VHH binders against Protein Abitram (abitram). Designs and how they scored, part 22

Target 1, 175 residues: Protein Abitram (abitram), of Dictyostelium discoideum (Social amoeba) (q54td9)
Amino acid sequence: MRTLIERYYSQYYFIDTTITDPNLTEDQYVNQHTNELAVIGVAPSHPVLQQEISKIEFKENAINNEVSGVRKTGGFKLQSNTILCVITCSNGKEYFLRSCIKGKLLEINKELINNPSLLKTNHATSGFLAIVEPMIKDKFMENPGLIKFEEYHKLRNIPIQKGPVFLKDNTNDED
Short names: E, the ipSAE of ESMFold2; O, the ipSAE of OpenDDE; V2, 0.75 times the mean of E and O plus 0.25 times the DockQ between their complexes.

## First folded at step 9 (VHH; framework vhh_ozoralizumab_d1)

Design m4 (from m1 with S105E Y106S Y107D G108Y S109G A110S D111A; at its last look DockQ between E and O 0.64; V2 from the best seeds 0.00; counts 0 for: pae E 2.8 > 2)
Fold by OpenDDE, look of step 9:
Structure m4 (fold): chain B 175 residues (1-175), chain A 125 residues (1-125)
Amino acid sequence: as target 1 above (175 residues)
Amino acid sequence: EVQLVESGGGLVQPGGSLRLSCAASGFTFSKYWMYWVRQAPGKGLEWVSEISPRGGYTKYPDSVKGRFTISRDNAKNTLYLQMNSLRPEDTAVYYCAKGTDSFWESDYGSAMDVRGQGTLVTVSS
């Protein structure tokens, strides 16, 4: 059975191609919905998931430029390398999370500010970072650093599990 | 005027250690990404380390990973590079470099605008 995400999203992963060290796994996911909007989040391989998170901060411009209204006018223009948020761990370590794609910022997950642990407990679902309207819609793979789901799993040696892989929260298990 | 002054270079034997310092002035040090770069004789500039303004994030190329450690003291406006297990191939002039962008504007270590005069590190038996 396909999870909601599997049904309605094309799953991509952002790998920092500027990094030559294959052991650096600060990867992010980019889930593109059928409506072409992309949900940006932390990939399972990201080391932040093994850390105790003390704080999550978003770029101020990102906070102030959320798109409001039906017409989705406005929004902060994002480059693939645009920093969306910084995660501070309890040990002082910081992780910088990026847009991963060119686009317009529609929404940031403000819940992460108030509940930073959400990133770890539900990174694939409610712990997402942001929603982005891609500038490149038809040629989504032209975004630098994006790889497909299968390629990511192969690259990171993560088995593809059959069934509800994203069931970190019970809300997305739709048959 | 932005100034970066490196120190701590010298001659060291293979396997040895050295700590470089960079004194920064003329800008708000704590707001900028900082870098170490090096230039070996006859070679181009090579990036060797990156650190976030707050110091919680560091990045290294494979060539120095596990051996070099970048750190900073924002109260002293000083950048450091601890170099351990030095190799002859580490021989170079080492430069402290200021990032072009502030905390939220990092460009994966590629954006540097000012660097110091450099300090020579020679690793030789």
Scores: ipSAE 0.652, ipTM 0.832, lowest interface PAE 0.7, mean pLDDT 87
Fold by ESMFold2, look of step 9:
Structure m4 (fold): chain B 175 residues (1-175), chain A 125 residues (1-125)
Amino acid sequence: as target 1 above (175 residues)
Amino acid sequence: EVQLVESGGGLVQPGGSLRLSCAASGFTFSKYWMYWVRQAPGKGLEWVSEISPRGGYTKYPDSVKGRFTISRDNAKNTLYLQMNSLRPEDTAVYYCAKGTDSFWESDYGSAMDVRGQGTLVTVSS
């Protein structure tokens, strides 16, 4: 059986393909749920995962971005390079994490403010950065700068591991 | 008025080192991304380095990575570039540049504001 992410998400990555030094690969993931919303987070190759994190800061407007049904007011529009947060490490090193796609910010992961360690222990799950409503939802690869799961793992020389494989589950995302 | 004054250039042999300085005024230096760019004779501007407002993030192109180090002293409103293992290809006028937006507004291909006369670095035997 495939993982929850494999069953309900299409997995994409935003990386600089010209960067090969593993200490400089500031890669992020973009996982599109079947409901078309995107979850933005830190990819396994990101050097921040090897750092001692002191704090994670989000822009004040992102923290106060209240998007709910009938009580919605305004919105926070994102470009692919919009900075969502800055991570400060105990040695003073900073890392800037970005939206990766154009869209509307729906929510940041406020748990990271009080529990920065979630980013490292759970980067692909409860340690995500933000939820974004993408501008381009259909034909998601038309969002500039994205690469698919398999290409990411090839370019970063990260072996692909699958959960328990059943014949009907042996399908990779080829879009 | 934004002012950026570069200094520290000169003639140096291949393999040598230089340290450039950029004195900044007319804006709140500590709130802005800062850059070094250079212009070789007959060529366009080339981005050389980038540093975050508080100095905790730096970035370099492959052409200078490992040889150049950007830093800043926000108390002195000064940007620095330490250049080691210099090569003839590093010969250029070096300029510092201010980002056009404050702390949270860094474009992927950053808009930069160059105002100084630059400082000439010549690497030649």
Scores: ipSAE 0.374, ipTM 0.727, lowest interface PAE 2.8, mean pLDDT 83
ESMFold2 (binder alone), look of step 9: mean pLDDT 81; pTM 0.817

Design m5 (from m1 with D101L; at its last look DockQ between E and O 0.07; V2 from the best seeds 0.00; counts 0 for: pae E 11.7 > 2, grease 24.9 > 24.2, off the site)
Fold by OpenDDE, look of step 9:
Structure m5 (fold): chain B 175 residues (1-175), chain A 125 residues (1-125)
Amino acid sequence: as target 1 above (175 residues)
Amino acid sequence: EVQLVESGGGLVQPGGSLRLSCAASGFTFSKYWMYWVRQAPGKGLEWVSEISPRGGYTKYPDSVKGRFTISRDNAKNTLYLQMNSLRPEDTAVYYCAKGTLSFWSYYGSADMDVRGQGTLVTVSS
């Protein structure tokens, strides 16, 4: 049985094509739900997953422009290169994570502020960064830097797990 | 056991406003998509609003868009529906409903596993 993400999301990955260094693997995933909303997170290849994370901070604009229940008419427009958050590692290194797609910021994962380790333990699920409403809904692949699941795995030499995947993110599926 | 208890229904005149509440218990409220649905006399169940677990996303059908506002207080395990500019056609039993797939629930559908007993809203002159 496929994971929940595999069942209900189209999985894309953002590769910074401006980077000429093939060893830079600061990749992010963009999981698009059938309802066209996108979940942004850190890809398995991202170096931050090998670091001890001390702090995660979301940009002020992201925090202030988070669409709360009160429809603030002015959702913060995201560009693909818009920084969503900064991750500080224990060694002082900082990583900048981006929107990856053009769209409207709907939610940030505030749990990451209180529990930074969640990004490492559950990067594909509950450790997501943000939910974005894409500006380009019908032609999602037109977002620059996005590649498909298979292409990403090939590019980064990450084997595609075959067989039934029973891994559930208990943080989200406990009930 | 998952429990949802709606309140706030009543009789209101056309053009009036009403605020519904739903008290949730028996599950981690903050993890689940929540919905309001309604059933008018002689009609089927109609989805009228949805909200993401953290409240950052809401969606409405055209029938209530601009008039209804869904919100939630996760600290209080409570879902709300503010209904403004009420019309006679809004007359229905309103139900609070829990999404089935938690954070990963489908948008724009009434994919729910549990709903409350409902609260009656009557819009009449």
Scores: ipSAE 0.056, ipTM 0.515, lowest interface PAE 2.6, mean pLDDT 84
Fold by ESMFold2, look of step 9:
Structure m5 (fold): chain B 175 residues (1-175), chain A 125 residues (1-125)
Amino acid sequence: as target 1 above (175 residues)
Amino acid sequence: EVQLVESGGGLVQPGGSLRLSCAASGFTFSKYWMYWVRQAPGKGLEWVSEISPRGGYTKYPDSVKGRFTISRDNAKNTLYLQMNSLRPEDTAVYYCAKGTLSFWSYYGSADMDVRGQGTLVTVSS
């Protein structure tokens, strides 16, 4: 049986493969839901996860993107390198977190503003950064700069860790 | 059909208080961020407050911070805005708004933003 993320999401990573120094790998994940929306967050290899975070500040347009009394169809348009937030660590180091894909910003995780530690304790789940409607949905690897789950873990030399269910690759959904 | 029904507006003197309510239906209220926004005559929508699905996080712009308090009762599917120390510049039609996808990234609903009729707040002597 697969984990909940494996059931509902395809997991991708936005990384610079030329960077091998673990102090500089500012990697992010992009998890595409079965409804095609993408959840953007901080990958396990990101150096910010080893830092004490002082604050997380989202761009003003991202904060106010959802203020509307009508059904939202346009959204805040993003390029893959668009900065969504700045993380300031207690030693003054700053990290810039990006959209990773071209698309439209649907929402940010505003919980991170008042509770920055959530990013570190729950980075893959409730500590996500943003939800984006991708421009390219059906052939998701056509989004530039993405690599798949297995390649990411090999390139960064990170052991694959799953929840209580440890199924082989290519297993079917839902028992 | 998603419905949001605002109530509790009225005429108030400067320095007074009002409590707005928003009755929500047609969606799982507890899964969504909720917002208050307002529209003064001849102006666009202005964000007034936000609250997380469980109510543990709230945020306000400087213009209302310390005077307004957003809250929610997920058992009653109701959003509230307590407005204290009201000023003439708070005069506006107030709307509640449904956020997009739930806080939990494992499961999300379609992005939907529905406007109700609003409730008029007038602050004047």
Scores: ipSAE 0.000, ipTM 0.119, lowest interface PAE 11.7, mean pLDDT 76
ESMFold2 (binder alone), look of step 9: mean pLDDT 84; pTM 0.860

Design m6 (at its last look DockQ between E and O 0.01; V2 from the best seeds 0.00; counts 0 for: pae E 14.6 > 2, grease 27.6 > 24.2, SAP .7 > .668, off the site)
Fold by ESMFold2, look of step 9:
Structure m6 (fold): chain B 175 residues (1-175), chain A 124 residues (1-124)
Amino acid sequence: as target 1 above (175 residues)
Amino acid sequence: EVQLVESGGGLVQPGGSLRLSCAASGFTFSKYWMYWVRQAPGKGLEWVSEISPRGGYTKYPDSVKGRFTISRDNAKNTLYLQMNSLRPEDTAVYYCAKGTDSFWDYYGSAFDYRGQGTLVTVSS
């Protein structure tokens, strides 16, 4: 049985490649589903994962974003640097988390409001920040500021843990 | 224990319609993304549709867009797929699938699905 991420997602990272101080690498991930939607979250290198989180506050218009169906007037439009939320840590440090891509905000993870520790304990899973419909869906690397999974791990010196080996996609569906 | 029970498959002529149902139990249905996936003979799993936990967002690949409609009834813990204008290439076993927090992991587990599936055959 293969992982859903390996089957259905392409993994990208929104980082400032000029920053090497690990206390300043405020990196985020952008995982694009095969249905073209992007899941935005906190990358493993982000300093907030080493902090005690006091609260997470989403931008008010992101909280009140209620979109049903594909209506442009019903969605909050984003630039790559649009702030989605502010994380306040117990020591008073604040971190700003961003959209990472130009597009339309479809949902925020409202569970983070009531359970901020989820961001830290499950950053790549239930602790995601938002779901965005990207403006640029094909040739996704044309979205400015993204790098791919392998390059990210090289630049940040993070070991790659290998999942199951997949030689052909259709052989993995039967076990 | 998570259980997903698909029903509503069968034999239908091209251009016909079917409605699939998936009865869910053993988890808080309303908190999870739900999916329909299918597997044609000799092929891998193919994503067919998805729906957000509260039903506000749905999405389809181009192969079924405009013909298939996913919906959910969170009060009845039931997922649906309305399939219209069916084509022979839609012939497959259709599976209801639950999204989990683990499939957002960088190295997480495979897509988890529990039903036996329901066979849809489109042939004259």
Scores: ipSAE 0.000, ipTM 0.158, lowest interface PAE 14.6, mean pLDDT 77
Fold by OpenDDE, look of step 9:
Structure m6 (fold): chain B 175 residues (1-175), chain A 124 residues (1-124)
Amino acid sequence: as target 1 above (175 residues)
Amino acid sequence: EVQLVESGGGLVQPGGSLRLSCAASGFTFSKYWMYWVRQAPGKGLEWVSEISPRGGYTKYPDSVKGRFTISRDNAKNTLYLQMNSLRPEDTAVYYCAKGTDSFWDYYGSAFDYRGQGTLVTVSS
């Protein structure tokens, strides 16, 4: 049985290629909908899923080589390495989750702020981090660090599971 | 009221080192991303370092990477910038900057407050 994600999304994973330690598995998923919007979240290999989460805080800034104090609305241009949020674990460990792709931030999952445990319980669905409009639409794979679904599962030795998976809501499926 | 007070600037020779400090008050320091930014004469504001609330993440532009180190002591509400191997092009007013709250109103903004700055002059 095909899941909702399998039917309507192209599934990618972000692997930090700058990391030489194979044991570091802070991977994220990038699910691109047919409308080209991308849902960003934590991959099942990510060590944060083994931790007790105390707090999730989002951030957004225009940190490249210049900074601005001017407030802007209507989204923010993201780089692949732009930090989207900080996860604080009960043991004090911090994890930093990234945009993974170049794009415009459309939405953050505010539910994670109020219910941090949602990231662990539903990381693949309602526990997503953000929705991003990709800047690279036609050449999505040109985003550095992105690999395909099958490649990720092989790389991390994660079995492909079948079953019904539903997103929290259908907002990500809107054209 | 949010206050950021920079110190540690001065005149240094090329190849020298300086350590800047920023005393923060008026907000929960340990909650916020902090930044160092600089403005050279006749140039715009340049980002030079970023640090996460607990200091577990740092980032630098290529212009200062390997030479500058940002750190923080949350118990002292103090931000630091260790600057090594200084170059004439590092001459600027250096500002401590507070990261914005993570709300939609702040998207597109790196920081919402900055100090008055401290002058760093690198010259032979």
Scores: ipSAE 0.019, ipTM 0.334, lowest interface PAE 6.5, mean pLDDT 83
ESMFold2 (binder alone), look of step 9: mean pLDDT 82; pTM 0.837

Design m7 (from m1 with Y106E M112F V114Y; at its last look DockQ between E and O 0.58; V2 from the best seeds 0.00; counts 0 for: pae E 5.5 > 2)
Fold by ESMFold2, look of step 9:
Structure m7 (fold): chain B 175 residues (1-175), chain A 125 residues (1-125)
Amino acid sequence: as target 1 above (175 residues)
Amino acid sequence: EVQLVESGGGLVQPGGSLRLSCAASGFTFSKYWMYWVRQAPGKGLEWVSEISPRGGYTKYPDSVKGRFTISRDNAKNTLYLQMNSLRPEDTAVYYCAKGTDSFWSEYGSADFDYRGQGTLVTVSS
């Protein structure tokens, strides 16, 4: 059985391949939906998932999506390295989470502001960071710094637990 | 004007320790990423460490990880580098650097502005 994420998303990861110490792998996921929008979140390898989170802060105009100061117009433009939020842990440790891709910020997950622990309990689902409209949609791997699902799991030594492949189901989706 | 003044360098034996300081003025110190960089004789500038504006994030290259510790005292506008287990390869002029943008800066590890005169660290028997 394939999950909904496996059926409707292409899964990519934004990582620094030169970092091998698991306490320093500040990896993020980028899940591109079939409608081409990208969901940005914290990858399973990220050390923040083993920390007690005190708060999550977003830039104020991103919260209101008010980049001009008048109303929610114009959107919030992102570079791949643009910081989306900072996570502060109970011990004072900070983690900076980034857009991972160039594009336009459509939405941040405001639930994280009121319930930071949601990031840990549901990081791949309701604990996402943001939804981004990517600039590079058609050849998504041309976004710099991304690797695919299988390479990520190999580099981070994370076992892949997938359901069986049903070739008939895949071909019937083309009908 | 923005000023960064490094101090604390000197001659030390291999395996020894030194603590560098950087006195900052002319900007709101607590709003900026700060860095230590070094330049060994005949070599280019090498990044040594970085620290977030509030001090909760630090990063090091493999060459110094576990031996060097960056810290900051935002009340005193001072950046520090504790250097332990020093090696002859650590011989260099050490510089303090300020990030280019405030708290939400992009490209923090690659972009910095202002460099003081530096402080010389010599590790030799």
Scores: ipSAE 0.171, ipTM 0.609, lowest interface PAE 5.5, mean pLDDT 81
Fold by OpenDDE, look of step 9:
Structure m7 (fold): chain B 175 residues (1-175), chain A 125 residues (1-125)
Amino acid sequence: as target 1 above (175 residues)
Amino acid sequence: EVQLVESGGGLVQPGGSLRLSCAASGFTFSKYWMYWVRQAPGKGLEWVSEISPRGGYTKYPDSVKGRFTISRDNAKNTLYLQMNSLRPEDTAVYYCAKGTDSFWSEYGSADFDYRGQGTLVTVSS
């Protein structure tokens, strides 16, 4: 049986192609909804998931330029390499998480600020980082570094698990 | 004016260690990504280390990973490179480089706009 994500999202993963070290697994997921909006988050392979997180900060411009209202006006322009947030671990280690795609920032997950552990406990669902309106809608794979779900799992040797996975409804503009 | 002054280079035997320092001035050191790059004789510039403004993030190429450690003291406006298990192929002029991007860089690129005069590291038996 197809999960909710499988039904309503195209699942991509961002791999930093500028990095030649195969052991660097700071990967992120990009789940594109049928409405073309993309949910950005931390991939299972990301080493931050093995760390104790002390703090999550978002770029100030990202916070201040969220799209508000039904008309979805405003938004911060993002490049694929735009840093969205920084995660500080208890040991002082930092991870920088990126947009992964070109687009407009619609929403950041402010819950992560108040509850940083949410990133680890629910990275694939409520622990998402941001919602982005892609600039490249029809040719989504043209975003550099994006690979498909199957390719990612193969690349990182992560078994595909079956089960219910739910993401935030991106059609709700409550933010 | 941005100034970067490297020190600590010298002659060392294979397997030896060396610690490089870079004194930074003319800009808010703690705000910028910093890099070490090197240039071996007859070769181009090679990136060897990256560190975030706060120092919590570091990155290395495979060529030096596990052997080199970049660090910084923002209070002293100083960048460091601890080099262990040195090899003859590590022989190069090592440069401290200032990143173009601040902490919240829009591009997060490993690009730099300034570098020092460099310090020579020679690894030879």
Scores: ipSAE 0.686, ipTM 0.846, lowest interface PAE 0.6, mean pLDDT 87
ESMFold2 (binder alone), look of step 9: mean pLDDT 81; pTM 0.824

Design m8 (from m1 with D101Y Y107E; at its last look DockQ between E and O 0.02; V2 from the best seeds 0.00; counts 0 for: pae E 12.1 > 2, grease 24.5 > 24.2, placed apart)
Fold by ESMFold2, look of step 9:
Structure m8 (fold): chain B 175 residues (1-175), chain A 125 residues (1-125)
Amino acid sequence: as target 1 above (175 residues)
Amino acid sequence: EVQLVESGGGLVQPGGSLRLSCAASGFTFSKYWMYWVRQAPGKGLEWVSEISPRGGYTKYPDSVKGRFTISRDNAKNTLYLQMNSLRPEDTAVYYCAKGTYSFWSYEGSADMDVRGQGTLVTVSS
């Protein structure tokens, strides 16, 4: 029943379960690929998706990670709550987007710098924030603040978005 | 106000064991990575152990791996360090540290907030 993306990714969400006010649920997704790398982005519940975005600014350390070579292992080291970028909205509100997991920064999505609207229009796809090599790769739920896909949608009262359905014995739409 | 209070240090003979405690208050203990660090006389701080917020991930440097065990009790807001097979080189003031947030954290740097007075461990023959 899963889409192709669901087959190659385990979907987690970085949230503070003590926050119930929907204007304060600054939730992020963490999608772990079968190769163990994690894609970090903005979850559907995040209030920034209801705002007009003026600019997205990555921290200088994150930007320079790709060119400076300050780590012999090839990455900027992150804690779960390390801020990677700041979103400034047209009304002056600022939102901080975080690593969500302890690990090593491999890549930021530089397209967001030149096209901030991509974060809203494609938040789950080409509007991702960063790619991280997690420190904790097995038993991924040991990363603090994570909950799984099904529980996230139940907790935030968000309908589950279904992709194309593959039938058990065929994939053609003969129905 | 974040407070970390270390205890359980003392004088012990080589080969002995000791259990350190760290009482935490002023923050949601279960949300944070926790650490033990130590400072030997005339030396800088040395990382000794780390533990994930839920306690399922731990890490140690080679100098203590297999002898020291970090643990936590989130219901009691308490961090522990079980130290076995103690050696004179383990003599130090031991501190617990709360994980902290930094824009400039690099590999090889501890991302830690050390606040307490520490607890002295002396291992002497």
Scores: ipSAE 0.006, ipTM 0.234, lowest interface PAE 12.1, mean pLDDT 78
Fold by OpenDDE, look of step 9:
Structure m8 (fold): chain B 175 residues (1-175), chain A 125 residues (1-125)
Amino acid sequence: as target 1 above (175 residues)
Amino acid sequence: EVQLVESGGGLVQPGGSLRLSCAASGFTFSKYWMYWVRQAPGKGLEWVSEISPRGGYTKYPDSVKGRFTISRDNAKNTLYLQMNSLRPEDTAVYYCAKGTYSFWSYEGSADMDVRGQGTLVTVSS
């Protein structure tokens, strides 16, 4: 049985190609919904998930950006390397999370500001960073650094689990 | 005017240690990414370290990873590079460089706009 994400999202991962160190695994996921919107988050391989998080900050422009209406007009223009948020760990270590794709910022997950632990407990679901409207909709893979789900799992030696997988977030609907 | 002044270079034996300093002025030091780069004789510039404005993020190439440590004191407007386990191939002029981008600005990989005069590090037996 496929999870909701597996059914309704195309799963991509962003690997920073500017980094030559293969041991750096600051990877992010980009889940593209059938409506073409992309959910940006922290990939399972990201070292931040092994840290105690003290705070999460979003770029000021992102915080002040309000997209309104059904058409989602407005929004902050993003490049793939645009910093969306900074995670500060208890030990002072910082991680910078990026848009991963070119597009328009529609929403940031403000809940992460008030509940930073959500990133670790639900990184694949309610702990997402942002929702982005891709600039390149039909050519999504043209975004630099994006790789497919299977390729990511191979690259990071993460086994693909077979069988029913349920959403970690109990607030999400299952069908 | 942006000024970066490196110090601390010198002659050291292989396996030795050296700490470089860079005094920054003419800009809000605490807002910018900072870098160390080096140029060996007859070679081009090589990036050797990166640090975030607040100092919580650092990055190194494989060539120096585990041996070099970048740090900063924003109160003193000073950048540091602790170099341990030095090798002859580390011989170079080391430059402090100011990043083009501030903390929240768009960031390119190791995009720098100003660097200092450099300090010579010679690793030789």
Scores: ipSAE 0.750, ipTM 0.875, lowest interface PAE 0.5, mean pLDDT 88
ESMFold2 (binder alone), look of step 9: mean pLDDT 85; pTM 0.867

